# Miniprotein binders against q96jn8r1131to1294, part 14

Target 1, 164 residues: q96jn8r1131to1294
Amino acid sequence: TLEFLENHGKNILLSNGNRTATRVASYNQGIVVINQPLVPQLLVQVRIDFLNRQWTSSLVLGVITCAPERLNFPASACALKRAAWLLRGRGVFHNGLKICEKFGPNLDTCPEGTILGLRLDSSGGLHLHVNGVDQGVAVPDVPQPCHALVDLYGQCEQVTIVNP
Below, E stands for the ipSAE of ESMFold2; O stands for the ipSAE of OpenDDE; V2 stands for 0.75 times the mean of E and O plus 0.25 times the DockQ between their complexes.

## First folded at step 4 (miniprotein)

Design h0 (at its last look DockQ between E and O 0.02; V2 from the best seeds 0.00; counts 0 for: pae O 13.9 > 1.5, placed apart)
Fold by OpenDDE base, look of step 5:
Structure h0 (fold): chain B 164 residues (1-164), chain A 82 residues (1-82)
Amino acid sequence: as target 1 above (164 residues)
Amino acid sequence: SEEEKRIEELLEKIKELLEEAKRLAEEGDPEKARRLLEMAKILIELLMRIAKELGNEELLKLAEELLKEAEQILKKVEEKLK
């Protein structure tokens, strides 16, 4: 069963069998990681439940290749400097460095109800899915095992893991 | 029904975004227009998913037309941003 790990950002409250993450304070400290590593060809999805327009920017979505149970999470995913491939806005980042300027839709403008998915293909490429639509390969070769990471940042205050 | 209401709200929002994007593109704010179009596309994709789940071919066709419109406007906006 897919769920968020108990090791998470300081402002996160887990509920619904750890399938729902809510940031209950401020705009940051909202990183969560899904318990099971990504399996090739298996789609993992989260739904944006609530946005708070008080803040700017929105969730960051990606993967980490280090052990998530022992990770000391920074205040934001942007501060991850190792073993991290992240999608923020329309950009793709590796260890804090932008490696792609424009990819898929702008995550900062995704409305409530949007379902975002990650999937590894047989070649190790990481795909982004938006509302079930494959947006293509965001990262061509991701080391395995890797875990899906969601940073409930800025406007994004709640997400839920949903079945494909 | 609740589902019908949801669909109607989505359609209305999409159309509003598209019209606003066109207006902003013409009024000299193509960057904001681009952002609105990106939002519209996301909502359209949601609408497409709903249509498929319901087996509503008419709704799917409508969503596809909206997507074409959004992409056409986006193309024009992107040209202005060069």
Scores: ipSAE 0.000, ipTM 0.183, lowest interface PAE 13.9, mean pLDDT 91
Fold by ESMFold2-Fast, scan of step 4:
Structure h0 (fold): chain B 164 residues (1-164), chain A 82 residues (1-82)
Amino acid sequence: as target 1 above (164 residues)
Amino acid sequence: SEEEKRIEELLEKIKELLEEAKRLAEEGDPEKARRLLEMAKILIELLMRIAKELGNEELLKLAEELLKEAEQILKKVEEKLK
């Protein structure tokens, strides 16, 4: 079964059998990673449980291709200079460089209860799913193995892994 | 206690706004970066007023450092807006 790794940002508390991640302080230090590689046919989904509107931006989703079990996480996923592909707001980013201006809905405005999913297709394309709806290919040819990452940044203070 | 919590909340919000503004300036959204910097400056001015009322020299110095950082980011943003 899918769980968040024990290696995570310092402000994260895991609960519910490591399937719920809560950021207990500040606005950052909230990166979590799924415990299994994102392989084709696997849809990893998280539900936004709690939003704190005191903060400006919200949750970031993506994948990393480095080994996450002992990775020293930066304060935010946007600071990752290793092999990282991130979806933030409406943009798609690779190692901090914006590679797509507008993709899918604005992640900064998704309400509580939204289910966000990441999936690789058979060609290595990374797809974003929003409430079960495939938004299309955000990133082509993601190197494998890769791992799904969620950054509980800003407004998003809690997420839970949900099954299909 | 109440005052300490208020100060910590202000500091965290100021830090978040400056971090977001710096990122947006680098990513090519200088208009949004400017708006966040103006918000940060208002909160920094509030923090300075609180520091002066409390006679807290360390907090005042911190607020002045944050203001300098905000102005440095704003200068970079203004260059991109031109």
Scores: ipSAE 0.654, ipTM 0.821, lowest interface PAE 1.1, mean pLDDT 90
Fold by ESMFold2, look of step 5:
Structure h0 (fold): chain B 164 residues (1-164), chain A 82 residues (1-82)
Amino acid sequence: as target 1 above (164 residues)
Amino acid sequence: SEEEKRIEELLEKIKELLEEAKRLAEEGDPEKARRLLEMAKILIELLMRIAKELGNEELLKLAEELLKEAEQILKKVEEKLK
């Protein structure tokens, strides 16, 4: 089934058969990647398990289009300057540049228990799901192959991969 | 020191998670209690690694006691959910 890759941010501990990621220090170094590339029929979902509201910003969700197994991750996903399409707050970012001001909910305000999903449609469009509800196309044509990425940033201290 | 502050923060967080998990188990939310105990166990295991790296036997013994407490509560919570 889906698991987080062993190549991850330095502050991450994996548990629950590598389906749960926990950031155990600081506010960053929390990037994790799903082991299987996205394909149109695959919905990758994570549940926000634990938030620390002392921080202002929260998780980043998105995809990378380079091979993740040996990639050197930066301290945070927003520093990825190539091969990255990210949802942060309400914005959509490509390689560190904001390309959309407002898409979907504000990720910084999602409570514990929120289930966030990513999938590709048949045209290569990247869809965000929130608690099972498709929010539409965040990115219209993502290069393939790509892998789902979660950055357990700031508020977000734990997420778990869940079935749809 | 920075290391002592990190240990203090971990201990405080672990104790808070265990206390809240016990309360939630009693108040009828065993699923959330289980998740808090799983988080506590992860942090306790990190604390054990830190204690071993430092050669701090007192801290290691404390972490082992916390792990036993967490495992006992988790076992009872998982039986309620069975």
Scores: ipSAE 0.013, ipTM 0.414, lowest interface PAE 7.1, mean pLDDT 87
ESMFold2 (binder alone), look of step 5: mean pLDDT 84; pTM 0.820

Design h1
Fold by ESMFold2-Fast, scan of step 4:
Structure h1 (fold): chain B 164 residues (1-164), chain A 82 residues (1-82)
Amino acid sequence: as target 1 above (164 residues)
Amino acid sequence: SEEEKRIEELLEKIKELLEEAKWLAEEGDPEKARRLLEMAKILIELLMRIAKELGNEELLKLAEELLKEAEQILKKVEEKLK
């Protein structure tokens, strides 16, 4: 059973059997990580449940290759300078460096109800899925083990893990 | 066009300032965050003037949203500095 880890950003409250994450304060401190490594063929999906349009930026998602159970998370996933591949807005970032200008839809404009998925292919390519549609390879050759990460940043105040 | 390039440069700079200010507000230096937010507001006001001159309602709306974000972060920073 997929769940968010109990180690998370300090503004997060977990509910629904640790399958729903809610950011209860501010715009940051909202990092959550899936409890199982992202292995090939596993599709991890989250649904955007609630957007607060006070903020102009929204959620970030991606993978980290360090062990997450006792990691001291920064205020924002974008501050991770080691072992992180992230999708933010339209960009793809590796350890804070933008490695692709425009990939997939703009994550800052996805509406409530959008289902976002992460999957590794057999060659270690990281795929983004949006409402069931594979957007292609965002990052090739992701080292393993890796863990799916969601940063409930800005507008995105709640996400829920959903089955394929 | 040159005007489109100027707008893109302003948006990029505004976003950079807001992101750095957000990080500093929570995990760093709230005095520096306030300084960056005041700089961002100046650039946002410039963007609003450009949008009005062009009659670009979408750009004006974006600038207004950026201003609201800057003011909300500034409010949190000012509370910390009390």
Scores: ipSAE 0.012, ipTM 0.373, lowest interface PAE 8.3, mean pLDDT 86

Design h10
Fold by ESMFold2-Fast, scan of step 4:
Structure h10 (fold): chain B 164 residues (1-164), chain A 82 residues (1-82)
Amino acid sequence: as target 1 above (164 residues)
Amino acid sequence: SEEEKRIEELLEIIKELLEEAKRLAEEGDPEKARRLLEMAKILIELLMRIAKELGNEELLKLAEELLKEAEQILKKVEEKLK
């Protein structure tokens, strides 16, 4: 059963059997991590439940290759300077460095109800899925083990893990 | 020591605030960037005070560099808010 880890950003409240994450304050401190490694062919999906248009930027998705259970999370995923591959807006970032200018749809404009997925292919390529549609390989050959990370940043105040 | 751990935590928070402010300024949210920069400046001033009390010249130089960076980002943010 996929769940968000009890170790999470300070502004997160978990509910619905740790399958729903809500950011209850401000615009940051909203990092959550899935409770088991992203193994090849496992599709981890979250649905955007609530967007607060008071804020400009939105959800960040990606993977980290360090152990998340005791990690001291920064205020935002973009501040992770090691062991992190992130999708933000239209960009792909490795340890804070932009490695791709434009990949997939703009995550800052995805509406409520959008289902975002992360999957490793058999070659270790990280794929983004949007409403069931594979966007292709965002990052080739991700080191393993890795863990799916969601940063409920800015507009995105609530997500829920959904099954394929 | 407890004091060394507090300094390390303070530095981490300051750096995170500055990085987030840069991101928000670039992505078109200068109002939120301003708030983060104001918070960062308060914490940097605290760090400078600690560095002076400890006689730690390297830490003081680092704090002064962080303050300069915060002020440069704030200038750009204020221009966008006009």
Scores: ipSAE 0.000, ipTM 0.154, lowest interface PAE 16.3, mean pLDDT 84

Design h11
Fold by ESMFold2-Fast, scan of step 4:
Structure h11 (fold): chain B 164 residues (1-164), chain A 82 residues (1-82)
Amino acid sequence: as target 1 above (164 residues)
Amino acid sequence: SEEEKRIEELLETIKELLEEAKRLAEEGDPEKARRLLEMAKILIELLMRIAKELGNEELLKLAEELLKEAEQILKKVEEKLK
């Protein structure tokens, strides 16, 4: 079963059998990683449970290609300078560099109840799914193995893993 | 059927992961090969669970053979990582 890894950002508390992640302080230190590698045909989905509108930006999601179980996470996912492909706002980022200006919906404006999904296709393309709708290939040829990552940044204070 | 299609896709993915792991082990990237084998084992365990739920003995035997292959490749990879 899909769970969040016990190695996570210091402001995270896991509950609901490690399927719910809550950021309990500040706006950062909220990185969580799925406990299984993102294999082709596996759809990993999280639901946005709670947004704190005190903050401007919201969650970031994507993949990392380094082993996460003992990784020392930075304060935010966008500070990862190696082995990271991330979706933030409308942008696609590789190792902190914006590689696409406009992809999919603006993640800073997704409401509570939105279900966001990550999936690799058979060619290694990383897809974003929003409420079950495939947004297309955000990143081609993602190196494997890779691991799905969610950064409960800013507004997003709680997410829960949901089954397809 | 929908179920048969999902099983076929699972099998194809497992086979692709095992083939890629063998190539990476030979090419001198045993760390990546090990991680791909860990992925394959997760999918094989899923396949075994599906086979048991369906009472499909042939599929279960196939999954067990795939697991044996994955473990054999993993042992060779671990020797290179010593």
Scores: ipSAE 0.000, ipTM 0.072, lowest interface PAE 26.3, mean pLDDT 83

Design h12
Fold by ESMFold2-Fast, scan of step 4:
Structure h12 (fold): chain B 164 residues (1-164), chain A 82 residues (1-82)
Amino acid sequence: as target 1 above (164 residues)
Amino acid sequence: SEEEKRIEELLEKIKELLNEAKRLAEEGDPEKARRLLEMAKILIELLMRIAKELGNEELLKLAEELLKEAEQILKKVEEKLK
């Protein structure tokens, strides 16, 4: 079964059999990674459980191609300058560089209860799903192996892995 | 409108990426050309989705032609990377 890795940002507390991640302090140090590689056709989904509107921006979602089990996570996913493809706001980012200005809905405005999904297609394209709806290919030809990452940044203080 | 601005920005970026990829493919940097073509294809797929949502047939045709161009350049690049 899918769960979050025990290696995570220092402000994260895992609960519910490591299927719920809560950021217990500040606005950062909230990176979590799914416990198995994102293989083609596997849909990994998280539900936004709690938003604190004291903060401006919200969660970041994406993949990394480095081994996550012993990685020293930076304060935010955006600080990953190597092996990272991230969705932030409406942008798509590769290693800190914006490669698409407007893709899918604005992640900074998704309400509590939103279910966000990541899936690789058979050609290695990374898809974002929002409430079950495929937004299309955000990133083509993602290197394998890769791992689904969620950064509980800013407003997003809790997410839970949900089954398709 | 916001929608028209988004389409214009997206179209300009696609054209920039395709032109730079063509230049790099000819000038001997096929790996960089491939990366730019991958980026262009993502943006073209987004443009196609927007065109379909708007029922804009002309924009959809344009996006399909841009995709065809990107794929033709990519085939040429892949030949050089063999």
Scores: ipSAE 0.000, ipTM 0.061, lowest interface PAE 25.5, mean pLDDT 82

Design h13
Fold by ESMFold2-Fast, scan of step 4:
Parts: C-alpha cells; structure tokens; sequence
Structure h13 (fold): chain B 164 residues (1-164), chain A 82 residues (1-82)
C-alpha cells in the first residue's frame, strides 16, 4: 500500500502507518514523498485534513525525477532547481520556473476535506484530480521514474493518503 | 493579478519571519530573533507603502497589525538581551 517515505522535511511527523503527515512547526520544511514510483494508471490521492489560516499560501504537489530516499530536502518544494514539476496556487512550475499561469483550481483556496490526486496517463502526461475530477494534463511527457511529492506549505498542516 | 501574487508572497515572508523570531526568542537565540524582527519591519513598511499606493485599506490595516505584532515580540526579545 501507499505510504509516505521515512525521508521527509524536518518539520514533518508521520502517523497512521505513515499514511498521515503533520507539519508540527512553522510554515515550511514540510515535504513528503510517496514510497512507490508514480507509474502510469496509479492514482495517488491525499486529503487535506487541517488548514491553519494564519498563512496565505497552501499545499504544493507534483513530481520529482530524482531518487527521494537520500534527498536533503530544501525548505520548500519550489526551491528545487532540478528534476521537479510542481503545482502551486494556479501555476505549474518546472525547476522553479513558472511554465503555466492558470491550471485547474487555486490550490491556495482548497478547503479542508479536499482530495487531491496525481496520475500519469499512458503518454506520460501528469494529471491533477480534485475531488475525483480530472483537471487535465498539467505537464506533458514527465520523465520516468518519477515520484509523487506533497509540500505541506503554509496553511496546510496535515494530509492523509486516501485510496480509491 | 501579478501584483496581488507579489503582495501575497511578501505577506507570507513577513509572517514567516515573525513566527521564526518568536521561536528563537523562546529557545534562547534572542540576537537572531532581533535580526529577523528588523527584517520583518522593513518588509512590513514596504507592504504599507504598497497598500497606500493602491488605496487598499484592508491591506493597510493588516500591515499595521503585523507591525504591532513585530514591535511586541521585539520588546520581549530586548528584555532578554539585557
């Protein structure tokens, strides 16, 4: 089954069989990675459990194409300058550069209970799912192997992996 | 808009600095906390100028509240530095 890796940002505490990630301090150092590569047809889903509205920005999610087990994670996912494709707010980012301005709903405004999903299609396109609804292709031709990443940034202090 | 996004990023940076300063003040690094608070005040003053230029009264009030928070934390930090 899907779990978060033991290697994670320093403000993260894993619980519930490594299926729940809680950021216990500050607003950053909250990166977690799924324990299995994101292969075509696998739908990885997380539910937003708790939002702290002291902060303005929220959860970031996407994929990295480097091996996550030995990574020294930066303070935020958007500081990754190599091998990262991320969704933040309404933007799509590749290695810190915005490549799309307006994709899907604004992730900074998703309420508690929202289920966010990542899936690769058969052509290597990365899809975002929001509450079961496919938002379309955010990133075409993602290199493999790749790994699903969630950054519990800002408002988002807790997420839990949800199986279909 | 692009301007709104820059404002949100600035606001989040300010909140980050204030929270980290509180932690450092409690955990025994008041000198570093003081430096972070001085940085936060500079950014808050920038935010106030932007709010005034835009005529955004909500943003101006928020910036003023953040400035009061920064000053309260700084007073506690300065007490420890004595």
Amino acid sequence: as target 1 above (164 residues)
Amino acid sequence: SEEEKRIEELLEKIKELLMEAKRLAEEGDPEKARRLLEMAKILIELLMRIAKELGNEELLKLAEELLKEAEQILKKVEEKLK
Scores: ipSAE 0.000, ipTM 0.158, lowest interface PAE 14.3, mean pLDDT 83

Design h14
Fold by ESMFold2-Fast, scan of step 4:
Structure h14 (fold): chain B 164 residues (1-164), chain A 82 residues (1-82)
Amino acid sequence: as target 1 above (164 residues)
Amino acid sequence: SEEEKRIEELLEKIKELLELAKRLAEEGDPEKARRLLEMAKILIELLMRIAKELGNEELLKLAEELLKEAEQILKKVEEKLK
């Protein structure tokens, strides 16, 4: 069963059998990681439950290829300088470097109720799904094993894992 | 990092000033509210300078949003002072 790992950002509280993550303070320190590696055919999905419009930027979504149970999380996912491929706003980032200007919808504008998904294809391409719609390949040839990461940054204060 | 902690502390201070200013404006002390908002704007401008020096676009966007909020509260306070 998919769950968020107990190793997470300091401002996170897990509930609902570790399937719901809530950021209880500030705007950062909200990184969570899925307990199972992202293997081909697995679609990992989270629903945006609560947005706080006090903040400008929102949820960051992606994968890391390092061991998540031992990872010392930075304040934001964008501070990860190794082993990270992230979707933020409309950009695609590898280890903090922007590698694509416009991909998919603007994540900073997705409303409450939006379901965001990550999936690896048979060639190792990382796909973003938005409300069940495949946005295409955001990152080709992601190293494996990798783990799905969600950063409850800024506006996004709560997400819940949902079944495909 | 220590730098991240300083930025976080600065953000907490700005938020406290904005919340106190809203409360004072509602409680009928618009002059004190204005002084707190002026103080908040100075700290927000400092945060914007730090964000630019670090090349942190998200922090810059956050500072710009806080500035907009401060200016909206200040406009309401100025209406009461007329």
Scores: ipSAE 0.000, ipTM 0.124, lowest interface PAE 18.6, mean pLDDT 83

Design h15
Fold by ESMFold2-Fast, scan of step 4:
Structure h15 (fold): chain B 164 residues (1-164), chain A 82 residues (1-82)
Amino acid sequence: as target 1 above (164 residues)
Amino acid sequence: SEEEKRIEELLEKIKELLEMAKRLAEEGDPEKARRLLEMAKILIELLMRIAKELGNEELLKLAEELLKEAEQILKKVEEKLK
């Protein structure tokens, strides 16, 4: 069963058997990580439950290849300096540096109820799924093991893990 | 280069956020000033990481000075939010 790890950003509160993450303060310090490695063919999905439109940017999601259980999380996922591949807005970022300008829909504009998924294909390509639709390969050849990460940044104050 | 352009854009955004935060703190919107300062600190942390990866001591020094400035403005903002 997929759950968010107890190690998370300081503004996060976990509920619903660690399947729901709520950011209870500010706009940052909202990183959560899935408790199991993202292995090929595993589809990890989260639903956007609540957006606070006081903020401009929204959630970030992607993968990290470092051990997450004792990681000191920075204020935002884009400040991770090691082994992080992230989707923010329409961009793809590696260790905080933009490596692709436009990929998939703009994550800053996805409404409440949107289901976002991450999956590795058999070649190690990282795929984004939006409402069940595969957007294609965002990052080729992701090193393994890797772990799915969601940053409840800005507008996105709550997400829940959903099963395919 | 692409990297030089990226650094320049990042620096411009950081400076814009810091100037906006100073103005808002003076004009009586300390909550918005605090949010802008927190955003600026995230970008400054990115700049520091880039500087370290490039071995660029001048850029790292600049990032550290920007962080000090952000923290000084934040201290004044925190006073107003009490």
Scores: ipSAE 0.000, ipTM 0.067, lowest interface PAE 22.5, mean pLDDT 81

Design h16 (at its last look DockQ between E and O 0.02; V2 from the best seeds 0.00; counts 0 for: pae E 8.5 > 1.5, placed apart)
Fold by OpenDDE base, look of step 5:
Structure h16 (fold): chain B 164 residues (1-164), chain A 82 residues (1-82)
Amino acid sequence: as target 1 above (164 residues)
Amino acid sequence: SEEEKRIEELLEKIKELLEEAKRLAEYGDPEKARRLLEMAKILIELLMRIAKELGNEELLKLAEELLKEAEQILKKVEEKLK
C-alpha cells in the first residue's frame, strides 16, 4: 500500500492511514515522501485537496534518490541540493538548478482536485501525469531506486495519495 | 475602537509581508523579498510612531521585535544577493 513515510516535514500531519498529508502551519516545512520506491510502470498519484490562496506558489513534485527514512528535510524542496529532481511551476530542477524552463502545466496554478502522477518508464524516464494524461518525460534518466516526493508548499495545504 | 482596528490591520500587514519575504527568499526571489522587507520596515516604523503617540509600551516593544525580525531576514536576503 502506498503511504507517506513517518519521516516528514515539521508542519505535516498525516491522516487517513498515512495517505493524506496536511500542512497545518505556515507555508513551508511540508515535505513528504511516499514509502514505496518508484519502479517502472508504477503510477503514483496524489490529489490536491486544499489550497490556501494566502500564498502564491504551490506544491513541488519530484523524486529523491537518497534514503528517505533518515533524511533531514529542509524547510522546502527548493533547498534540496543533492539527489533531487523536482517539478516546480513549469520548471524542472536538478539539485536546486533549473534544467528545463517549460514543462507541462504550471503546478502553481493547478486547482483543487487536480491529480498529479509520477511514473518511470522502461528507460528510466520520469513522466508527469496530470488528471490521467501523460505530459511526457520530465527527466530522461532517473537513478533507481528513487522515491516520489511531494512538498506541500505555499498554497498547497493538503494532498492525498490516490489509486490509478 | 477605530484606532485599535487600525493597529490590528497594520500588524497583520506587517506579519504578512515578513512571511512572504521569507517565502520569496526561499523560493529564489531574494530581490523581491528585499523590497517587501523594506516595505515592512516602513510600516513597522509607523507602528512605532503610533505606539509612542499612544504611550503604549507593549505595542512599542512588539514593534521593536518586528523590526529586529525584519532586519534579520533582510540581512540573510542581502547575503543571497551578493
Scores: ipSAE 0.217, ipTM 0.649, lowest interface PAE 1.6, mean pLDDT 93
Fold by ESMFold2-Fast, scan of step 4:
Structure h16 (fold): chain B 164 residues (1-164), chain A 82 residues (1-82)
Amino acid sequence: as target 1 above (164 residues)
Amino acid sequence: SEEEKRIEELLEKIKELLEEAKRLAEYGDPEKARRLLEMAKILIELLMRIAKELGNEELLKLAEELLKEAEQILKKVEEKLK
């Protein structure tokens, strides 16, 4: 059973058997990580439950290659630098660099109810799924082991893990 | 108090706008960065007005520091637009 780790950003409250993450304050400090490594063909999915339109941008999805169980999470996932490959807005980012300009839909405009998924293919390529539709390879050759990360940044104040 | 809560919400919005503007300035959307900075400056001016009305010197100093940060980011954005 997939759950969010007990180690998370300080503004996060976990509920629903650690399957729902709510950011209870501000716009940041909202990083959560899935409790199991993202192994090839495992599809990890979250549903956007609640958006607060007060904020400018929305959630970030990605993977980290550092051990998450005792990590002191930064205010935003972008601060993780070399340890993280991140999808934000329409971009794909690694180590403070935009490595892909326009990939998939704009994550800043996905409505409540959207289901976002991360999956590694057999070659280690990271895929984004949106409402069941594979968007293609965002990042080739992700180092292993890696862990799926959701940054409840800005507008996105709640997500829930959903099974395929 | 309701007043303290409103000031906190305003500060958080200003900080979020400045963080987003810095990111967009760095990663190739300087026009969007400029729009976010314009919004931030309007909110900072509101914060300054509130600070003056309350006689809150610390809040006024904070607003002035936020304005300096916004202007600094704006200069970088303008350089990239050249």
Scores: ipSAE 0.501, ipTM 0.777, lowest interface PAE 1.9, mean pLDDT 89
Fold by ESMFold2, look of step 5:
Structure h16 (fold): chain B 164 residues (1-164), chain A 82 residues (1-82)
Amino acid sequence: as target 1 above (164 residues)
Amino acid sequence: SEEEKRIEELLEKIKELLEEAKRLAEYGDPEKARRLLEMAKILIELLMRIAKELGNEELLKLAEELLKEAEQILKKVEEKLK
C-alpha cells in the first residue's frame, strides 16, 4: 500500500508503518514523498492531523517528476526550482513561479481533519480533492512519472496517509 | 544547555498534548483525542531516545510514565470509538 519514502526532510519522523509523518523540530525541513508514482487510478490522500496555529503559513502539496529516492530536498518545497508543481496557500506554482493565482481552498486555512487528495486524470491533469470533493484540474499536463509530495511547513506538524 | 532546552520543549509539548487529549476524550472529540495521543507517543519515544543517549535514567523513567499515561488515555478513547 502507500507509504512515505524513507528519504525525507531532516525534521521528519515517520511512524505508523511509514504512513504518518511528523515534523518534530522547527518550521521547515518537512518534505515527504509518497512511495509510488501517481497513475490515473491512484488517489493519494493525506489527513491533516495536527496544526500549530502560531505560524502563518501551512503545508504545501504537489508533485515532482525527479526520482525522489536519493533527491537532496531543500529546506522548503518552494525552493524546488526544477520539475515541481506545487499548491501553496491560494496558488499553484511551477518551479517556484506562480502560474495560477487561486485554485481550490487556501491551504493556509485548512483545519485539522481535512483530507487532501491528489490524482492524475487520463490526460495527465493533476486534480486536487478536498474532503472527497474534486476541485478540478490544478495543472493540465504533468509529465509522467510524477510523485506526490507534501511539505509539512509552518502550521502543519503531522499528516497521515488515508485510504480513499 | 542546548540539549536541556530541547528536552524542556519536548516535555512541554507532550504535557500539552496529553492534557488536551484527556479533555477531548472526556468532553469532546475522541477521534481528535486519538490523533493527539499518537503525536504524543511519537514525541515521548523521541524523548526516550534522547534520555538513553544521555544516560539520564531519571528522564527515561519520566518518559516511560508519560507513555503509560498516553496509552491509558488511548485505551479509553478506543473504547468510546467502538
Scores: ipSAE 0.012, ipTM 0.417, lowest interface PAE 8.5, mean pLDDT 87
ESMFold2 (binder alone), look of step 5: mean pLDDT 85; pTM 0.831

Design h17
Fold by ESMFold2-Fast, scan of step 4:
Structure h17 (fold): chain B 164 residues (1-164), chain A 82 residues (1-82)
Amino acid sequence: as target 1 above (164 residues)
Amino acid sequence: SEEEKRIEELLEKIKELLEEAKRLAEWGDPEKARRLLEMAKILIELLMRIAKELGNEELLKLAEELLKEAEQILKKVEEKLK
């Protein structure tokens, strides 16, 4: 079963059998990682449960290719300078560098109830799914093994893993 | 404090929008750059209001500097869109 790893940002509280992540303080220190590698055709989905409009930006999601079990997470996923491919706002980022200006919907404006999914295709392309709809290939040729990462940044204070 | 954390997050967003607008103004879509600059100005105005409410002179000065930067980029963008 898919769960969030016990190693996570310091402001995270896991509940619901480690399937719900809540950021209990501040706007950062909210990185969580799925407990098993994102293998081709595995669809990992999270639902946005709670948004706090006090903050300006929102959830970031993507993949990392380093081992997450003992990783010392930075305050935000955007600070990852190695082994990270992230979707933030409207952009796609590799190790802090923007590699695509507009991909899919603006993640800063997705409402509560939105289901966001990550999937690798058979060629290693990383896909974003929004409410069941494949947005296409955000990143080609992601190195493996890789792990799905969600950063409960800013507005996004709670997500829950949902089954397809 | 919670207010300080809110200011930090707001500053990160403003800087991100300005960096992207600079890139688009130089090498990309000037209409998109204009839209990002309009968003940045709204957030900078919010930051200025927060700074004034808190009586934080350093933060107000920073917000004013960010506003000047946004206006300089916008002037270049408007010239291209002319």
Scores: ipSAE 0.000, ipTM 0.239, lowest interface PAE 13.2, mean pLDDT 85

